# VH-VL binders against q9y8t7, part 28

Target 1, 261 residues: q9y8t7
Amino acid sequence: MRDSFLQKAIASAKDRTSLLEEIAGNCSPKPGRPSLSSSIREWVYRVGGAVIAEYKRCSPSAGAISTLDPVSYVQATRDASAAYSVLTEPNWFCGSIELIPYFARYKPVLAKDFIVSETQIRIAACMGASAALLIMEALTPRELQELAAAASRYGVEVLVETPDASHAVEASRLAPGSIIGVNSRDLKTLRVDYEAMLREVSKAREQLPGEVILVAESGIDSPDKALKAFKAGAQAILVGTAFMKNPQLREKILAELLQIP

## First folded at step 5 (VH-VL; framework fv_zagotenemab)

Design y28
Fold by ESMFold2-Fast, scan of step 5:
Structure y28 (fold): chain C 261 residues (1-261), chain A 123 residues (1-123), chain B 112 residues (1-112)
Amino acid sequence: as target 1 above (261 residues)
Amino acid sequence: EVQLVQSGAEVKKPGESLKISCKGSGYSFTSYWIEWVRQMPGKGLEWMGEIDPSDSYTKYEKNFKGQVTISADKSISTAYLQWSSLKASDTAMYYCARGTYWELSPKYAFDIWGQGTLVTVSS
Amino acid sequence: EIVLTQSPGTLSLSPGERATLSCRSSQSLVYDDSNTYLHWYQQKPGQAPRLLIYKVSNRDSGIPDRFSGSGSGTDFTLTISRLEPEDFAVYYCMQGTHYPLTFGGGTKVEIK
């Protein structure tokens, strides 16, 4: 018998929590952090959609995704980005909490990790993060509620990542005021199901209150896929390696958004 | 040795039910997914869906969702493909194959295949 | 869905000749880890398919070195440097990272 990738990531995060508690000390959330939700709403108002650009050096199945340093990445992406998603998971994604301060100078930062403790949220906020990722599939309903409440105490917004519309609706109920993400990536196999994600985004949009921000995640590597995600009802998309590798993708997404009636 | 052994050929009439099997041996059955692939007469390969035998989590290609049921019994290392009501258009060779995870064997490929089960549906 | 287009549909050759088979993807197959999960399978008459090449260019265990894979992005090639009698078969490409998992239509390599 084997553990899934998600179970291994959760176990690692729990181990890291003990170390983080030792090094976190009495740090307080950094003041002046811009709102992730406000930035998304502003971009939706101006051009019909928002892009959360993800800085991700590595992935679980192999080595490095990008050799761009943070400075070069920000210079290439900041004009077309509503926010940055910054990996802080060190073992599989080559992330670090120390990356947050640089990105936070320019845009709201979503701290992306397997978050299982209040300490992870607090230290992300101390480094300048505006929001933290909570993975629905990694948490019990009670854990989700407690971590969302902790985030609120630290002035940290929450993006709850879900696999489908029914989980999206439940996540919104358990963590009111959260941004809701629908991920095309199957966390058991790590395979991408872009068409299923579009169907689930559309279903979630119909069921969620209009004020709830919906984000489409993973599998968006072209302007056409970005446009389809927005048309399905997402207000924002989360774009990783593809956005950085294709600088013209920013201009093409913007140009196509301007064509929507 | 690692093997997937499928049940024998079936000849059925439209409207009949059918359950075919795929038995794994020589490896940890719950450590790998089972993939189902259809090949209609004279045609190519079509992925139908997959199952994780450890918890019976399934994924289907959308055209097969609701038309067939994929299941597994880990106590006897066997996966199943089932129809409640067969149609003539279900006539095909059905293969099971072992799917690899990124962490166990990061291929995302089908490394071991069953011999196939020929299903013929005619009136 | 990702559509894989194989060409030619049929390749008629004699033993000893070189075979070159093409597989084109409707979109880039570069995965998040910068690997490309494009695989090749061989199906001999009356037999189940078998894995030949995984991740573009890696031969599976026991596969002779006359089989090689190459390509990137959306354009992939399977090469058989010197056809043996047992190589006359149908060859399928497959992508393994996007649901639904998809196969190409196949290329039949037949004796002239």
Scores: ipSAE 0.492, ipTM 0.786, lowest interface PAE 2.9, mean pLDDT 88

Design y29
Fold by ESMFold2-Fast, scan of step 5:
Structure y29 (fold): chain C 261 residues (1-261), chain A 123 residues (1-123), chain B 112 residues (1-112)
Amino acid sequence: as target 1 above (261 residues)
Amino acid sequence: EVQLVQSGAEVKKPGESLKISCKGSGYSFTSYWIEWVRQMPGKGLEWMGEIDPSDSYTKYEKNFKGQVTISADKSISTAYLQWSSLKASDTAMYYCARGTYWDYSPKYAFDIWGQGTLVTVSS
Amino acid sequence: EIVLTQSPGTLSLSPGERATLSCRSSQSLVWDDSNTYLHWYQQKPGQAPRLLIYKVSNRDSGIPDRFSGSGSGTDFTLTISRLEPEDFAVYYCMQGTHYPLTFGGGTKVEIK
């Protein structure tokens, strides 16, 4: 029997939880963290869409993406980003919880990791994160519900990542008040399905209450793809690799949005 | 050694059901995805969909979703492609191929191919 | 969907000549990991396709060194340095990272 990438990532996250408890096991969430959802809503009102810029140095499919440092990345992206997604997974994404405080100086931070424990959420909040990623495919319904409740107790917003509209609807039910993500990336093969994501975003938008924020994730590497995601019903897009390679792409996305009546 | 063997040619009438097979041997069947590819007479290759034999999770190209069913029985290392009601437009050569390895650093290429199953649907 | 455009549709050559086949992608195929998952397959008459080149330039097991792949971003080339009689076949490019997985329309290399 083989272990999938997702199973390995979950096992690693459980092991890291013990280390996190040792180094910061009883810290308190940092006060005054800006709201991720509020920032997204403000950008949507002003220009019709929000960009969550992801700082991601490595990926599991082959390693290093870019040597661009956090300072240079922020200088290139902060004026046009509603938030930063910061990888804290160290083994496959070259992430670190220590990156959170730097990015949190400028924008709301989404802590991006395979979150399987309440401790990971609390420590992300201690470092300054406004929101935490919960991957629906990595969690049982009970685990999702319990982790979302824990996040609420720490004043941490949740972005629940889902593969399709039916899961998006269920995620919203299990974790009320959460931001909902539709990911074009298949977690088993790591391939992206951009067109399916557009269809699923449209279906999810139709089924979810209007106040629920939808985020389109992965596979957005051009202004045209970003525009199509917004037109499908996403309020925000999460862009990683494309911004690491061309941080100014976000300015082109915003310019295109301003052209839409 | 590593091999995918497909079932033999089929001649059918429109409206009939059909299930063709692809049997793997010489490797761990559940460690690789199985891909299905169609080639219409005189035409190129079209990806139809794929299956993970370990849990029967499937992906379809949108034009084939609802038109065919991909399944697998890991106990006999066999994948299947099935039609509930064939149409003349289903006349084609159907290939299975070995796809992605379970590891997160796959080739994303089809390295082993079955010999093909010719399906002819005519009235 | 990613569209792969192969050219020419047919390439008429004699044994011993160099064949150069083009595959152009509708968008960049540089993946998240900085690799490019563009592959080439050979289909001889009456046979199933065979993997020739994976990830732009890597020969699969048993593929003769007269076959080489090159390219980046959106433009890719398969080169056969000296055509042998058994090389007259149809060649397809494929991208393996975006659903739906897509093939080019093929280039038929035929004898003059």
Scores: ipSAE 0.606, ipTM 0.826, lowest interface PAE 1.9, mean pLDDT 89

Design y30
Fold by ESMFold2-Fast, scan of step 5:
Structure y30 (fold): chain C 261 residues (1-261), chain A 123 residues (1-123), chain B 112 residues (1-112)
Amino acid sequence: as target 1 above (261 residues)
Amino acid sequence: EVQLVQSGAEVKKPGESLKISCKGSGYSFTSYWIEWVRQMPGKGLEWMGEIDPSDSYTKYEKNFKGQVTISADKSISTAYLQWSSLKASDTAMYYCARGTYWDSSPKYAFDIWGQGTLVTVSS
Amino acid sequence: EIVLTQSPGTLSLSPGERATLSCRSSQSLVFDDSNTYLHWYQQKPGQAPRLLIYKVSNRDSGIPDRFSGSGSGTDFTLTISRLEPEDFAVYYCMQGTHYPLTFGGGTKVEIK
């Protein structure tokens, strides 16, 4: 399943972790971090769905993206967002762990990176992150279990990103209490399959306990696609930076959610 | 030079099996996906599916899943498209093409094409 | 699936004239990296398709400057500024980022 991009990202993460261990020392998770799952559940209760807004400055295929600065981004997205996904991967996404404290002032933060070590989770928590991304395809089952357990020790929630329903079910079993994501993005080609994701979200919703939060990821660039993801059984969607820069799309998503009984 | 060379034209009867080939040369075969495209007589191009020759991971357009098998043998830089039982409706020109790469700046375009294999299925 | 609609189906012109070909997408093709992966291919009779323009407006290696692409979101145009005899062919647009990968129905540029 994993390709050379994912393998290079993993190797890079391991190198960064060695350096971070020396820099971070024995830092402790920042107290008072708001819960990602609680925020999602509150938004679902009030309006029928939640949006995790992603702040991303670069991508592997485009290099530097013209994004708003963090202040402008928060002003544009805060009222419609349950949480922020903040890229901390520096080589392909121009991310930085130092972005976390800014976004954490406003909403729960999901630290988005190729996480391969407990140290990455601890440092994210020290900076104020409420949750960390674990990519199912990047980890062995044992690595997933060990990193989820480490996150629990630091009071960090986990969002496990999966490619399909069968992996979603297995991820929930290996990491009980985690939020489960179904990603339409193929990690080998970086192409998206939105329709396949909808089918897999629907299948996962049928198989997972009702209390497990499902997140639909990638390929959601219109209010109609957002609505269909929620109708398929996702409680939250993860939306990229370019989409969230458009206040009209934000308002249309909320209007569509309010139409659901 | 970089090129994809396909096997020659085939004339078959309904129910027969067939395996056509696409051989890459002049580049690292395992560094690129191979795409398969069908063109029905007098019609346009339609994407059938793709394969990563490095691990034989495949993706299919839903209407071709179960109708054809895409495979590759990286030791001889060759990809294959196979039917277990041909139908008259399989009559078409079949192209292979070089797809996206595992690189930070992919085009997501088909930059090199094979010359095509004409498959005719008639009784 | 993303549907690409090309118009006109056939364009009858003389050498030296300008050709303008349209491709409309059923959905926005702006990818999450802010690039648009809409491509144009040329197919001459009896030949395999050839990549002409990639990512809306970039000419592939060896493609003459009379070929240009433009557009954004859902509306895209291929322009041939001054038709040469070798340009009479069928042209296909394609989107390369959403599964299943899809092509337009083609526009045939034929001599009058």
Scores: ipSAE 0.617, ipTM 0.832, lowest interface PAE 1.8, mean pLDDT 88

Design y31
Fold by ESMFold2-Fast, scan of step 5:
Structure y31 (fold): chain C 261 residues (1-261), chain A 123 residues (1-123), chain B 112 residues (1-112)
Amino acid sequence: as target 1 above (261 residues)
Amino acid sequence: EVQLVQSGAEVKKPGESLKISCKGSGYSFTSYWIEWVRQMPGKGLEWMGEIDPSDSYTKYEKNFKGQVTISADKSISTAYLQWSSLKASDTAMYYCARGTYWDLEPKYAFDIWGQGTLVTVSS
Amino acid sequence: EIVLTQSPGTLSLSPGERATLSCRSSQSLVHTDSNTYLHWYQQKPGQAPRLLIYKVSNRDSGIPDRFSGSGSGTDFTLTISRLEPEDFAVYYCMQGTHYPLTFGGGTKVEIK
């Protein structure tokens, strides 16, 4: 029997947690961290949508994606980004918690990892993160509630990643006040379903209260796809390595956003 | 020897139920996905859906969702494709194939195929 | 859905000749992991398909070196350098990057 990628990632995260407990000691959340949700709302107000730019050095199936360093990445993306998503998962994504303080100097930081413990959230806050990713498919309902409550105690916002509209609605009920993401990337196969994501974003927008921020994730590698995600009802999009590989993508996305009434 | 063996040809009438099988042997059945592919007479290949036998997680092409049920019994290394009520338009060759799980370097290709089950729906 | 367009529909050749088959995608097949999940299958009359090439250019186990795949993003080619009698078959491309998984319409390679 072979474990799925998600199961392996969760097991790895649990093992990493014990080491983090030893290293972190009694660290305190950094004061003055900017709000992720406030930044998204400001960008939506000004230009009709927000971009969360993801810094990801490698992936499980590709290995190294890009050699673009954090300084060059920030220079290329900060004028078009409401926030940074920073991978802290070390085994498959070449992430590090040490990256958080650098990006936090410029924008709110979403700590992106397979978060299974309060310790991961506390350490992200100590490093300067404004928000943490909770993957609904990786957690039981009780675990989701407990981790969301823990995040609140540290002044950390949560983005709950869901596969479809029905889970998005349930996640919003289980973790009130959270930012909700719809990611049609199948976590078992890692295949992308962009058209399904658009349908699910549209359905989620109709069912969720207007004040809930909706984020479209996965498969957005062009200005046209970004525009369609915003028109479907997302307030923000999460864009990975496409932003690093195409500097003009940021300017084209902003030009498209300025045309949305 | 790694192989997928499918159940034999079926001749049915419209409205009848049917369940065809795909049995894996020579490998760890729960370590791979089972894919279902339809080929209408004289036509090309059409993906219907897939199942992870380890937990029975399924994914369907939208036009097949609700029209067929994909299932698996890992205790006997067998996957199933099932219709509650057949239509004449279901007449086709049905193939099962082995798909890879995601891992460090997935192929996402169908590397082993069953021999096919011909389903004929006529009065 | 991703539409894969194969051309030509039929290719009439003699043994010993080179076959070049095209598969074009309606959008990029590059996964966010930078892999391109474009695969080629061979189907002989009365038989199940078999995998020839996976991820654009990798020959599956046991596939003769006369079969090669190439391409990028949206434009892909399967080449058979020197046709053998057993190579006359229908060839399908398939993409595994996006759901739903889709196949091309097929190219029939027939004896002249």
Scores: ipSAE 0.331, ipTM 0.719, lowest interface PAE 3.8, mean pLDDT 87

Design y32
Fold by ESMFold2-Fast, scan of step 5:
Structure y32 (fold): chain C 261 residues (1-261), chain A 123 residues (1-123), chain B 112 residues (1-112)
Amino acid sequence: as target 1 above (261 residues)
Amino acid sequence: EVQLVQSGAEVKKPGESLKISCKGSGYSFTSYWIEWVRQMPGKGLEWMGEIDPSDSYTKYEKNFKGQVTISADKSISTAYLQWSSLKASDTAMYYCARGTYWDLSGKYAFDIWGQGTLVTVSS
Amino acid sequence: EIVLTQSPGTLSLSPGERATLSCRSSQSLVHDESNTYLHWYQQKPGQAPRLLIYKVSNRDSGIPDRFSGSGSGTDFTLTISRLEPEDFAVYYCMQGTHYPLTFGGGTKVEIK
């Protein structure tokens, strides 16, 4: 019997806790962090949708990603992004918590990792992160509720990643005030079901209160796919590094947002 | 030698049940997915669905969900494709294949194929 | 679902000639930023398919170097530089990262 990718990632995150506590010491959340939700709402007001640009050096399925260094990435993407998603998971995504301070100078930062402890949330806030990812499939309902409460104590917003509309509704109930993500990437195979994501985003939008921010994740690599996600009811999309560095694709998405009612 | 061996050809009448098998050997059966592919007479290849033998998690192409059941018994390194009630339109060659998921190589390809099981459904 | 369109449907050639087979996808097949999981399979009459090329351009073990794959985004090509008698078969492309997994309709390479 082998462990799934998600199980291995969770085990790794638990093992990293002691080193993280050594690094964090008695650090306090950095004051003046901008709000992720406020930035998304402002972009939605201005142009009808928001883009969370993800800076990622490698991944399990892609291996090492040919991407821009952080400085070049920010230069290429800051005018088109509401926020940065920054990978801090080191083993599969080549991330680092030390990337957060750089990106936080420019936009709200979502710390993207397999978060299983309050320490991970606290250190992200100490580094300047505005929000932290909680993966519903990685947590029990009680763990989700407890980590969301911990985030609130540190002034950290939460994006709860869910696989479908029913989990999205439950996540919103268990973690009130959180941003809700729908990700149809199968965490077992890492394959993407883009059409399923659109159906689930649409169903989630119908059931969630209008003020709850809904984010579509995975498989968005073209303007057409981005537009369909927004039309399905997402206020924001999470878009990878390779797509975001193409000016024509970024400009086309922004131009098309003005045509969506 | 890594191989997948499928059960023999079947001739059935509409309404009958059928369960065909795909037995893996020469590798760790639970370390790979089993993929099922249909080929209707004179036609191309259609992906039907897949199973992870380690926990029996399944994924189906929507047109096959409810039409067939995919299962596996890891204790004997065998995957199954089952119909509760066959139709004439189920007449086809059925292949099983070994599917990879993420790893250092990361192929996501079907690298080993069974020889196929011909299913003929006629009255 | 991602639709893979193969062309031509039939390619009639003589041994020694170059074969060029096309596979076009209805959507980009770039997965997780950089890798593209577009694969090619060979099927001889009465036999199961065999993996030839995985991830656009990588030959599977034991596949002769006359077989090569290329392409990016939505446009992919399988090339057989010099047809041998055993190469006359049907060739299928497949994408392996988007559910549902899909195959092209096939290109039959037949002897003239």
Scores: ipSAE 0.564, ipTM 0.804, lowest interface PAE 2.1, mean pLDDT 88

Design y33
Fold by ESMFold2-Fast, scan of step 5:
Structure y33 (fold): chain C 261 residues (1-261), chain A 123 residues (1-123), chain B 112 residues (1-112)
Amino acid sequence: as target 1 above (261 residues)
Amino acid sequence: EVQLVQSGAEVKKPGESLKISCKGSGYSFTSYWIEWVRQMPGKGLEWMGEIDPSDSYTKYEKNFKGQVTISADKSISTAYLQWSSLKASDTAMYYCARGTYWDLSPEYAFDIWGQGTLVTVSS
Amino acid sequence: EIVLTQSPGTLSLSPGERATLSCRSSQSLVHDSSNTYLHWYQQKPGQAPRLLIYKVSNRDSGIPDRFSGSGSGTDFTLTISRLEPEDFAVYYCMQGTHYPLTFGGGTKVEIK
């Protein structure tokens, strides 16, 4: 049996936790962190949708994506972004917790990693993160509840990433008040299913209370795909590789997104 | 050698059930996905779905979900494609193929194919 | 779903001639990877398909060097530099990046 990518990532995260325990020993969440959900709601009110711009240098399926530095990325994306998603996973995404303070200066930061411990949430908050990613498929229901509760104690918002509407509804029940994401990427094969995500976002929107923020994730690499995700019922989209890899596409997507009614 | 061997041709009537097989040999069966591809008479190739034999996790093309069942028995290195009730429109050649992952070369390609099972459904 | 359009539908040539086959994607296949998971398969009458080219330009094991693949983004080409009698077949492109996995409609390379 070959271990799935998700299983390898979880095992790595557990190994990294012991080192983070030493670093996070006496740190406290940084005060004055802006709210991710509030920023999303403000952008939805103003222009009908929000963009969470993701800074990632590499990924398992893409390898090295871009050598674009954080300063250049912020200059290109700041005016049209509600938030930054910052990878802190080092082995497959070339991430670092040290990137969080820089991005947090400008926008709410979502710490993006395979989070399996309270310690990961705590250190992200110490670095200035407003929110942390919890992956539904990586956690048992009990683990999801416990990590969401820990996030609340640290004043950290949660974005729960799910593969479909059924999991989205369950995640909202298990972690009340969380932002809910529907991811087009299959975590076993790493292939994307953009149209399935649109169907699942539409189903989730029908079933979830209106106050729950829905985020469409992965597979959005054009203005048309972004518009379809918003029309399906997402209040925000998370855009990574397209903004890192293609400067021309990045400018075009951001310009179009600012025009969405 | 690495090979996939499929069951023999079938002639059936509408409404009958059918289960065809695809047996892998010469490799670690649970280390690769099995892909199912349909080819209607005189037409091109159409992806139906796939299975990870290690845990029986399946993916279907939406039009085949509910029409067929894909399964596997890793103890005998065999994958299956099954219909509960055949229709004349199911008449086709059915291929199984070995699917590769991003960490295996060639990646995401169907590198080994079965010889095909011809299914004919007519009254 | 990603639609792959192959052209021409039929290519009538003689042995020794160059064959150029096109595959155009409805969407960019560059999306998630520095690699592009666009593959080419050969199918001879009465036979199962065979992998020829994977990831745009890589020949599978045992495939003669007269077969080459090229392209990027949405436009891809399979070239057979000097057709041999055994090369007359139907050729399919396929994308492995997005669900559902999709094949092109095929290009039949036939004798004139």
Scores: ipSAE 0.650, ipTM 0.851, lowest interface PAE 2.0, mean pLDDT 89

Design y34
Fold by ESMFold2-Fast, scan of step 5:
Structure y34 (fold): chain C 261 residues (1-261), chain A 123 residues (1-123), chain B 112 residues (1-112)
Amino acid sequence: as target 1 above (261 residues)
Amino acid sequence: EVQLVQSGAEVKKPGESLKISCKGSGYSFTSYWIEWVRQMPGKGLEWMGEIDPSDSYTKYEKNFKGQVTISADKSISTAYLQWSSLKASDTAMYYCARGTYWDLSPDYAFDIWGQGTLVTVSS
Amino acid sequence: EIVLTQSPGTLSLSPGERATLSCRSSQSLVHDDENTYLHWYQQKPGQAPRLLIYKVSNRDSGIPDRFSGSGSGTDFTLTISRLEPEDFAVYYCMQGTHYPLTFGGGTKVEIK
């Protein structure tokens, strides 16, 4: 039987956690970390939506992505971004926990990894992360609750990534106060289903309390797609490195946001 | 020696059930997806859906969801496409193809195709 | 869904001539990994399709070098530099980036 990509990523994360415990010791969360949710709400108030810019050096399907170094990436993207999503998964995304401190100087950082342990959350916070990604499809309901509770103890916000509206509602119930994401990317094939995501974002917005921040993830490669995601009910969108490098996309997303009633 | 071999042509009446097959050989059947593609007489290619034979996870194009069932039996390296009640509009050539994963070259492409199964539905 | 528009619908040429086939997508086919999953298939009369070109410009194994692919973003071209008798067929583009997977309507390359 072939293990799915998700199963391989989870197994790798468990192995990495043991190493992180040995290396990091008893570090404490870095003080003064800005709030991810507060930044998103400020951007929504000011311009009608927020962009979480993702810094990703590799992907499973392409290997190395032709991307800017962190300094060049921040210089190019910080004026259009409410937050940075920083990959810390090393095997498929060429991520590193060591990237977090640089991005955290400028914006709230979402640590993006296959998080399966409290230790991963604590160490991300030690490096300066404001929030951690929890992937609902990677966790049991009990694991989700326990990791969300652990994040709260470290003052770390949670973005729970879900595949559809039903899971979004359940995630909000299991992890109250969390930011909720709907991901257009199929974790098994890594293909994008943008139209399905729009339907699920719209359904989730109708069912979730108004105060819950909803994020549309993956597949947003044009200003038109960004606008449609916001109109469907997302307050924030997650935009990948490949698309954030395009100056026209960055500029036009802001222009499109100003057109939303 | 990698190949996909499909079952023979079928002639059916509206309302009848049908199950056609696609057997892989010469490769690790569970390491690739099986794709189903329809070609109506004189028309182009339409993707219907796919299956991962390792766990029977399926994905359908919306117009085919509920109209057909895609399944696989990994113990005999065979995928299936099934109708509970055929319609005249189901008359078409049906192809299976091997879909490559994101980590296999040629990635996200259909590199090996079956010979096709012609399904004719007429009263 | 992503709509792939192929043009012309029919291309009537003689052996030895150059064929240029167009495929335009309604949206960008660039994946987050910076690859473009636009593929070309050839279907001869009475036969199953076969893969010719994958990821815009890469020839599949065994495909003659007279076949080449190019393009970016939403505009793609398949070129056959010098038509051989066996090249008269229908050619389809396909995108593998987005669900649902979609094919173009096809371009028939026929003898004049």
Scores: ipSAE 0.516, ipTM 0.808, lowest interface PAE 2.6, mean pLDDT 88

